# Designs tried in a protein design chat: miniprotein binders against Homoarginine-6-hydroxylase 2-ODD-C23.2 (2ODDC23.2). Part 6

Target 1, 357 residues: Homoarginine-6-hydroxylase 2-ODD-C23.2 (2ODDC23.2), of Arabidopsis thaliana (Mouse-ear cress) (q8h113)
Amino acid sequence: MVIYHRKVVFTYVRAKRFYHFLNIEMVTDFKSLLPVIDISPLLAKCDDFDMAEDAGVVEVVGKLDRACRDVGFFYVIGHGISDDLINKVKEMTHQFFELPYEEKLKIKITPTAGYRGYQRIGVNFTSGKQDMHEAIDCYREFKQGKHGDIGKVLEGPNQWPGNPQEYKDLMEKYIKLCTDLSRNILRGISLALGGSPYEFEGKMLRDPFWVMRIIGYPGVNQENVIGCGAHTDYGLLTLINQDDDKTALQVKNVDGDWIPAIPIPGSFICNIGDMLTILSNGVYQSTLHKVINNSPKYRVCVAFFYETNFEAEVEPLDIFKEKHPRKETSQVAKRVVYGQHLINKVLTTFANLVENS

## First folded at step 5 (miniprotein)

Design s34 (from c13 with M24F)
Fold by ESMFold2-Fast, scan of step 5:
Structure s34 (fold): chain B 357 residues (1-357), chain A 88 residues (1-88)
Amino acid sequence: as target 1 above (357 residues)
Amino acid sequence: SEELIKQAEWLLLEVKYLIFEARFLMEQGDLEEARRLLQEATELINKAQEIVDRALKLNPDSEEAKRLLEEVKKLIDRLEQLLEEIKN
């Protein structure tokens, strides 16, 4: 594995430098590796109404289409978010999780806090097994009553650590940049599916909800400790900012093999969620992934989830039903109300926090 | 004024979508429908300009509103260019 890991890292570093030298976007050489996509040509034109005709955009769109069809997971580089910000987010997150438990509990997740805040190690279960991680859960803030009766469960401000002192401001800046980046990647994905750039910015999709999980995985002295059990993400698109020196995220490929998502410094890992599977009429599949704690080192992962509008009734978009008709019995949900789905998941996860009354 | 900025952003997004559709129709030779969409986009961009102007009156230092005003200007120019192209 160590020899394999070093070979993979060497291949990615060399390919990245070679493609940057040639001003060409990176592609993967091995079928067991996740694709790496330089999206900078897409970002340069993503606000232009003529973007679909740009040669650089067309190349990025082709790479996105292949990545989303083949694995549903890829690395994103050329995203324009500074290495300093990406690293500072992880550094401050490490500082918070290193604090005494009593300090972390000051922002403890509760129903009255809108299920926002600190979640201690062992609270989460996946398929009946305890996940070995702690986290801070955050959601897009909204005014009381905005999302009706369903949204009442998540009303209230996010709870941010007071230590490190600058953490709240840093994370709010980071969230804004991740929101913009996710929207722009989805313009490329929309083109890849054969639509306009704006299919995911229609009336029920252009006021996107977001979820963020800031996750800490404790070091272990034994093999195969489950940090997070196998799952798919619920939303449209996920951006993962993981520690550079720990390999723990594993992605299930189409052949059923688990592929390690070896960190590439300065990159995001990006993956497809269940709502995008539905909206694309099953063209792009959300992919099972898991986290295995295999290192004595503490690992941080910041996962940003870009979602539909809270009240969106999620079903396949007409344009993609016409472009990509399903030939067999669909195994994807035909219709989901996103907000209700999210609330049901939150209440299931935190059932032990519900008071009798 | 934050609500006005949001309204303007949504209108500009609809204008961009209409321009995209109109260009597709022009390539297909459906010039009448393309002209209809471009005129609809012109009405929406004028509403967006009024909203942005109101936002700037409430907060003259708004970088977001200034950015939207520049985008409005670019879209107006593009719409005029496309409407002239349909004539020729």
Scores: ipSAE 0.093, ipTM 0.615, lowest interface PAE 6.7, mean pLDDT 84

Design s35 (from c13 with M24Y)
Fold by ESMFold2-Fast, scan of step 5:
Structure s35 (fold): chain B 357 residues (1-357), chain A 88 residues (1-88)
Amino acid sequence: as target 1 above (357 residues)
Amino acid sequence: SEELIKQAEWLLLEVKYLIFEARYLMEQGDLEEARRLLQEATELINKAQEIVDRALKLNPDSEEAKRLLEEVKKLIDRLEQLLEEIKN
């Protein structure tokens, strides 16, 4: 709905960057825009047992349903996380990536470190092509042996920079807030699918796993440098905190066109992952996206991936199979054990971790 | 303290889930199953109240425990209302 989308865009302009938002509206059509959703009515009632009856919640749920059906990517505003915290996370991340290479290597990613830590520019590959980024990879910490032989690969603490000294405490606070926000967005998504707010929490999220990639993209003076090749995310929901002044993230729409995810200051970008596609019985599709380095400016992006319990057997939830039945002959939803799937992806991605001799 | 708060939060989540399911079943006319779920929710809310009370005894200044106690009271009132609706 073009009229609906324009109304949401106009409301945001009043609160944030007037010229930036109007420029998006004026130079692109509806097909080329990602939805913007103010989730504050949902958050105000997210712990209320009668939330499904609230008019404000119902409106937000309708917006979430459309965004997840049509694109699988949307901007989130009204999320309650301070602009100061969102910006400080990016500022401290810039400080870390500006350090000498030898300093960053003190937390280098290795198999013995549980595939946690710093990965240098060019170590990551997507579909056989080198990605031009550096990153810190983090996972939810857990006790040795908690996730059996499968989880052994990821055992150990996250490696955090000693400089800036406050980085670990800042990131741990940020992770807790992103965890809560992701849980609350999923309550809205559960309602949008026709379930209770708690369908995912009662089954899949008793002890939710999370992955976080803290990514730095070097500035370039040449066109079409791949920062991250086209992919879908593995989990339930991704929250993206990207630099405000660089446009590099591109999302593939249903028509096969790439739509730029132009930054909106103070917002998160939210997208759905493969596990949510399975759990929703294919109602919500995880969407291909990529990053193109096309600016001389260094770009930071912090991606928080909210995921199921490690041992969760992920298959369509019965209530969503009932509400959204598939054609018998068209497709069968895949069953996966989330932890095994994650470990297989980690081992494949980092198969050739080598140090310069 | 923190462990008790987390335990109470999970119990309250289960209670809310059961209430939502029971209300849906009442709308569908399955009053027997709705009553069963409300009975289960009543047992869980009583356990949650005990845990919150214990948390408050350990830390009387806990804002988290005070908020959970208020939520427990609201859920008890709602369960009583729904159980009365089933009878009428």
Scores: ipSAE 0.135, ipTM 0.631, lowest interface PAE 6.3, mean pLDDT 84

Design s36 (from c13 with M24W)
Fold by ESMFold2-Fast, scan of step 5:
Structure s36 (fold): chain B 357 residues (1-357), chain A 88 residues (1-88)
Amino acid sequence: as target 1 above (357 residues)
Amino acid sequence: SEELIKQAEWLLLEVKYLIFEARWLMEQGDLEEARRLLQEATELINKAQEIVDRALKLNPDSEEAKRLLEEVKKLIDRLEQLLEEIKN
């Protein structure tokens, strides 16, 4: 299936380019497939002040616009992060989750630890239903007192396992690369929305918070076990590094059908979050997605969430209100303070830890 | 050194943003506002140059600081080109 999906996707990309070469429109919509975008032309020019006029950048920007309008999910290739690093992150994560619970509980998530650390299978709830996964939750570290009383809830260092050895150093390197990659993809998205490359690097966005969930899904011997219930992501952009040999992530398309996100080795899956929906004035919608445990094999997924500044008062950016005005009755949600929203989600998700921690 | 690198990066982002806005205003025919933004960008790029120079004095082998220095040079050239263009 993985082989079939990759063959179908690559055949589609080749056919679409050939039709563009001939100036002929393809008759198929392929709404049942997630788009694949090679962002290497964007990355080659993303630091250049003339990037908006570069032909390669313009082509990538067009693909990002279409993907964000149609699905809100796409595969990213040509991202410059080595296959070795992408795979080592997953390999060391498998090693950690294979440890006995007594070892994993040494970094257990607690309120006192700033809601950072290991959560056991069944602790997480999505829309009132128990999720069949375990995870390590981590957040951007910050100086005590930096984010006031609200930020106090998440104060403290991330908890990293001592086994496997070097996991902390590996993950810290990976996070830095994911942060830079996310920023650069957002430069393309900014251009796609009709702004400058730097609209997401303004005052409330230039010191981005980040969240990372390192998730393990146990193998199952029955179908339709919920690994993670249907949800949207909260932030601007999510990068998903998933195991290549199992299909579990499903994305809800515009027609209401669930589309499997069959893994492409060496790629990231990228999707937009609720804050980007607000900032774009509703031009790009965050998309419902879920994880179904469909295999007797253990599955790892490392999800990196690129966010606004912690204190950001998130509302539609003026440039995008001007370029993409909305009808009064179709306005996006009221202003959201990102840090408050995040804390409310954390406290709701881990309500059971208050009594047992 | 790390703090200087961050300060320079933020200033360079602001300079690029101002250049993008100024070019758009020049296309719209608002040369007065474009000149104002280009002048602001010139002041910020000069501050970025000083910060990058200080970072290089503290660590001459910094690849990040050398990258920023090259970016500063390119932005200065671009600002000079745009300022000449707007005069005509």
Scores: ipSAE 0.011, ipTM 0.537, lowest interface PAE 9.6, mean pLDDT 84

Design s37 (from c13 with M24R)
Fold by ESMFold2-Fast, scan of step 5:
Structure s37 (fold): chain B 357 residues (1-357), chain A 88 residues (1-88)
Amino acid sequence: as target 1 above (357 residues)
Amino acid sequence: SEELIKQAEWLLLEVKYLIFEARRLMEQGDLEEARRLLQEATELINKAQEIVDRALKLNPDSEEAKRLLEEVKKLIDRLEQLLEEIKN
């Protein structure tokens, strides 16, 4: 064992102690708290043929099912990504956003850069209202022409900061680990829905697109400043790595109340996206959430979005239509073409850049 | 090498899916359809082994290719076991 490994173990033990505290709280008021799920039994067996019969896997799958049916948001611990990496990502992101605007603008988001790069505070709008944040937008890189005419809009490499100089390599490693983690959580969700572990790894899902937003929220002295307006995520699954200084993320529960997502050190927050709602035949619902920045401290949040194949024509999977027929009162999930919807979202968000380019 | 690794991973995912479906069909008593899926899985695993072998020739030190080779071996053993079960 090296010192680094001992530090990681210490952080994990602290997170487990905090989980025990939250579990006690949930006995008396579980509707106001987001569930905490230790997925380490699932990860230990995720490549095992008999994973569905493993008692530890079955227990994790049950917890995932309840979380996804209830609020669609949960904390993930036991995920195997080191605290050092999770914290280094946030630390280097703080360093970048602290730079003068002239330095940040060197990787400015433009149409010619494939809508990849830095966006200044106040450029982003959600439901017609200005969001008080800055960000770096990144997408899975692909070869010119791979996604036909529709994919042409997003062609080109991601723009990474040159300062800090280690940022690109760190983020590329982080993305790979988040991709693997998302895929493995989805194996558990597939079992929770009553399918095989691999229902979300079919022909139109096994070459997943990904989107990442690296977001900085400026410190404020006023209450209820909108950092990011209420929305659902579009993809399958989102992993959120947030600062633990203050609670800013709020999740709308089934009763219509906003639940604060209080930071748990070393955890990811995980939530369900619109594509998973469709694929599950409406069994799991994507949940409205928002960010209210009411702290004088600068806050960083790194959101990784695991998606379908770019060209996927997303409709309910036959296995889940069979196991979970739609109820008369349930909302009917509609068919969508993922790539087209993503492009439409990008173009509407950055319409002003098209007019000025 | 990266393209070969990706191609092998996709084939192995298909093999695992077919094995899972075949087991489900065996539990339901549909042995004819289960046998058909296991035969399809056998064809795909042989193709995956060929691709992994090619990846190892290009990069003998690839930990990812070595991992896939071990996975191929385990899947072949499982397919042989299931085909023997369906025979009995």
Scores: ipSAE 0.463, ipTM 0.787, lowest interface PAE 2.3, mean pLDDT 85

Design s39 (from c13 with Q28R)
Fold by ESMFold2-Fast, scan of step 5:
Structure s39 (fold): chain B 357 residues (1-357), chain A 88 residues (1-88)
Amino acid sequence: as target 1 above (357 residues)
Amino acid sequence: SEELIKQAEWLLLEVKYLIFEARMLMERGDLEEARRLLQEATELINKAQEIVDRALKLNPDSEEAKRLLEEVKKLIDRLEQLLEEIKN
């Protein structure tokens, strides 16, 4: 079934691009297309100690390298997560956001709740401008005191909707699968950079933090309503599960043009974050992207962010400095304390909540 | 037993890393350094086996511990193969 679905999705992507080309009567600009990567050969061997020599792995690694050197955004298929689960996550999320406002506020985001929970439309700002979306923010749970004074800000359990009742269990299962998938994709990326499969599972990376934003974008009757302003992601790798029938995500290509990330059913969109840019010694660049609300239809997007250990002092990995030396004039962030950076972003984003709770 | 399983998984990651590095050294002809890494990996895999055995004694029905034991056996076989290759 998974294999059958993978072939159907690939055929659908080809047909959709061909139809689009014919409709506009123009030559297809390949710079406006995001690559589609079937990672199933990588996943089949990712736990094998000799995976680097497998021909199927080598092919996937080559595709990952090209995608990450170019736009830093690609579709992932053959990932092994069922269509049923991918779709149920979005369906239950739609059900929650359709609830009356007073129901959603039962899990409202507050400092006391560790900045976990529901945020109203217009609370989030990007580069000083209000974003037209609502969201549920959640983070990896950890025991009190595990991450010292810095981590105290995010202590406490995630707040999950009680309606739908099964939402918490569904999301926790989904998060575990996304965590495992992200780790396995990073084994391929590690090989692509010329390292061992395990360079992103060293001491500062083997107990990874994660962030998840479950985002709802209201329907609009106007053009160019900003759903989420232009930004890069902070972590190592992002997995996007977006609605199949709405095109709103735009990615800035290497030429500086904004290209739409047209949904492919059953796929994830995957992109690299700022920490991977640092760890790779600047070989892979995190890419600016934005969301424009273009439709009267409500849009759901579930974004999973795979990150370093919370306490990690993030700097270029020695192996990648050796394989990919930088010129003296090249500037890559030389050191970042991940947890401190995350907390600073959270406190800046939700500064107004401190006075209201 | 969850802590034992986690510790064993981390040790197995270290073993796999050492095997990868040793293989690269063997291809470059640095056999003495490769042998040292393989010996270090052998010490770590023995420690991982002890931890997995302890996890199985605490919970004989643990599917996770049984999976790790199978992985330990495969890694021991691989280490023995590489050590024999260095001999020639």
Scores: ipSAE 0.431, ipTM 0.800, lowest interface PAE 2.9, mean pLDDT 85

Design s40 (from c13 with E71Q)
Fold by ESMFold2-Fast, scan of step 5:
Structure s40 (fold): chain B 357 residues (1-357), chain A 88 residues (1-88)
Amino acid sequence: as target 1 above (357 residues)
Amino acid sequence: SEELIKQAEWLLLEVKYLIFEARMLMEQGDLEEARRLLQEATELINKAQEIVDRALKLNPDSEEAKRLLEQVKKLIDRLEQLLEEIKN
């Protein structure tokens, strides 16, 4: 683990910002660090037909493989999304959550709004315990009837705040960039699994779905208030844009210890989801993680979830079954229809919200 | 225009996939199958070029279409190179 961080520190193109180097150097325990990966060599070649043979790509692919096997969580730097945009997203989100409750309720989540919109503090539960957060839930918009009866539940536009006024346009630009970044990271992951760069794109991602959750965690004076209970993510990859000045996200390592995901300014945290576990034939495991509210300050986190085609029948890809055969005693989900799985989660969450409100 | 861009992007992904598979087959010594995949890729890249050209006629200032046209040209050059390697 420490080897990944120190390798990145000395190979990183230096900026005037030294905070993340200091954070990495403060940790002396190999098992208490999340890997930091500079993906800029991958991005420089991700559209090239010879990317698999590029030395820089090969090095990044090796780091991705190791990170996904060891933890399932890593920091991404060299991603090409400007610090200005990353910070503006968080800034506008703070402004929205600072509004009076009545203003936030104007975009409240309802069935008629396609389960898109604002959820109040304390209405979400994980494993029977109350989560201390508020959120805006967003999904890829699509034409009426596109995803049949299953997709009918999520039909309609996202509900965006009217204040700040520029929020919708900002978030739509951000979503496009996160979509492109996720696609490119997944090309590296495909190579890491021993496939072509395009295994997922040719099979599962010709029209990728996405989910975005914009989350606000209220300040607390008590220690260890649960902001979000332990869970894995549903999709392929998650990109997390979190506030720089609070450490709240914790990741469960392979030994069962919780390790803090200390913010690195300008980075994304990236983690793998349940669908990637299935597609990889269990080579990469989605990792349990949680959020603990430990600060009197309000914390924002914007989580972008990159997902398969809505109608994808998700099962282990043949190439990865061949390259990474499982023992008979090993268990990987046989088949999941992504859209049905998503709808089941959405409806269960909303039923809990109504019942416990 | 946006629909044409998407069609071209899908075709280019398929072409790149076929090139990757063909190169793997060449390393394994299966030159006949590699040639078939490269010929299939050549047909698809020609289709992609026609679609990109149509997109540029509809919107000459499209940076996305210009980017795709450059990728098409590079892929054509690479396919010609790989087909020559098989001959030798």
Scores: ipSAE 0.013, ipTM 0.554, lowest interface PAE 8.6, mean pLDDT 83

Design s41 (from c13 with E71K)
Fold by ESMFold2-Fast, scan of step 5:
Structure s41 (fold): chain B 357 residues (1-357), chain A 88 residues (1-88)
Amino acid sequence: as target 1 above (357 residues)
Amino acid sequence: SEELIKQAEWLLLEVKYLIFEARMLMEQGDLEEARRLLQEATELINKAQEIVDRALKLNPDSEEAKRLLEKVKKLIDRLEQLLEEIKN
């Protein structure tokens, strides 16, 4: 039994943690609530040579394992990124999307701009249906020629708004912090899978690509307006910074029900992507999720995607094949070239958004 | 020759994207911005035609260049239609 109101979710999470602290078991089972994980014990020890033996780390690792196995979505608190920065990112993003279209179109997304920049409302499609959102798409910048012919499609600098003036510097700082946070969460996930802390920092993973979508969802006065259609994310890990006063993100649970990801102020929502499903040998599954515009208020969501190296040939890691052998009938992609997969998704998205001629 | 073909293909993608944006603006009633984008698309498609013509001079038997020229012609016709539509 779940109540959709934000205050009820916060009360339940706080109560559950309090009873856990007292070693008292909660009687109530809320299958429709996403787990909340305080990762501060993990972050305090993530660079220590014996972090796997630390009691606080072991507890966080256990919570990460359960969250990734059961749902593939969880809230992260204790992450060390200031509330001021998290909120300023959303505030400046609101300011940009409030500008007239002629101002936003100064950084419009085009193939020649490396598919980087502003997308107008209604340009994006998911599974053949129009998504009611606008966005700024950003990618890790790289020097011309670094990623061969495949990488040419995404060459060039990110296009940042000149208004607000501080937006570029703020977002570049935010991206660096999200990159480091994602790497550190993955150290915990590596331990959860039974590896060393550094299994996701190997040859094909230690120079991670990243994608960021800065998304604005217009206010609506009707039911069931699709803000973003049902999908899984492509990478290893996604960090979502969403507005605190609107519930729009929905996650498909193991029973096939859509459960709301009710905002928790100061938290990130974190979810696993398709590449982590492959790398983990199918132990952790990427989870379908969608956004329904259901409020007259404008909603901002900043999604940061931590990826493999661009050229990575992604296949199950040997250590996780050994620790978690699959049944012969189980379906896991044997190999995916990440950069090619990303480019195919980008070109498919924009091909579907351009006029057929 | 192959480099010119790739350059023309990227210009065609940008032209198609500008046409899509212009059509969205026309539906929203922003005819001035739609006209600006259609004119920008016209400039780019003319440049693409020039590049395809150059590729055909280097390899007159290129089936890929001939297919691109056909696509260029269709986009020019489409841009002309949309520019006439926006006047009315």
Scores: ipSAE 0.000, ipTM 0.131, lowest interface PAE 20.7, mean pLDDT 82

Design s42 (from c13 with E71L)
Fold by ESMFold2-Fast, scan of step 5:
Structure s42 (fold): chain B 357 residues (1-357), chain A 88 residues (1-88)
Amino acid sequence: as target 1 above (357 residues)
Amino acid sequence: SEELIKQAEWLLLEVKYLIFEARMLMEQGDLEEARRLLQEATELINKAQEIVDRALKLNPDSEEAKRLLELVKKLIDRLEQLLEEIKN
């Protein structure tokens, strides 16, 4: 155990030092490789009133700004979430997906369950093509009536596997840590956009909704099997915890080339969502990405989506319109009511479940 | 009293925002507007303190309420410091 922890720590430290060096060397080469950002200086100061003037924070903010402008995808290290927890989440998820369908169907997604639970392989489609994955869909739990009529369809508790036994407690702990981490990364992004640290913690953003998809990709013996078709994420930020031993996630860079997101042990992959594109007045663009199943081995990916308040009317923030004004000929971001858009997406995706209920 | 804790958290976020904006205005030489924002922050922190005190009366062992009380104290100190800087 001690030896295992030592090896894991050394692997993480070596990757951190190597990619810290690589980031310095590649400050203008983000289109070829995804940047690696050590956010530990940001986390150390993110609650300090003088955080914006701290040299370590300023350096991290500069790296976040470049990553978000150039690619919209980056690795996060120095995030403070233990390798043990990150790996245990994936380990228990593998155990669940290895169960017979009858066991997985005990938590099957239904309208009565608030569209929370297990979705079997082949149900999801992206741009008319079937996605070769299964998933557990989870949402922030809330009290009955909290989100009015639009929230009614998502009312109820998340459905968690009873096998493995510890899964619910593990995932609830993990979600809390991912929520806090996302909030703190957004303080750096707020500064990167030229605002205060708290622009994404305003009245309609300070009680954030969250979505999580726990995804299993079956092994394949063919090249270019679509695990998840090309898409952008809807929210503010996504944190991706992927299996370390196979490359499957691909990101479209500004030149239109697909670049692989090669796993870095102990890291999260972080990317920009559509709501952040709107709120930033188009300064940071959500980036197309896809998953290609390229391995005979089963692959797990846990994606945590940090969102606005459920009732938020999302439009460009005034401060970012002032600091980053758009030209008359440039595309203007649309106004979106977050909760309504989420419900519409859920009902469209699971229309066949409504027909059967 | 989770609802009281959330109300206090939201008020304290607003106070932090006002302090940041006031500091930027001070750097730009707009001391009048900075003072106005710091006065607004003072009113909000007084409301937050009342809510935190109520939360602690309902649950004296609340770790969340204790953390917010410490944040209130730090924000009061910061506001007093900045108001003194404006005078000089």
Scores: ipSAE 0.479, ipTM 0.809, lowest interface PAE 2.5, mean pLDDT 85

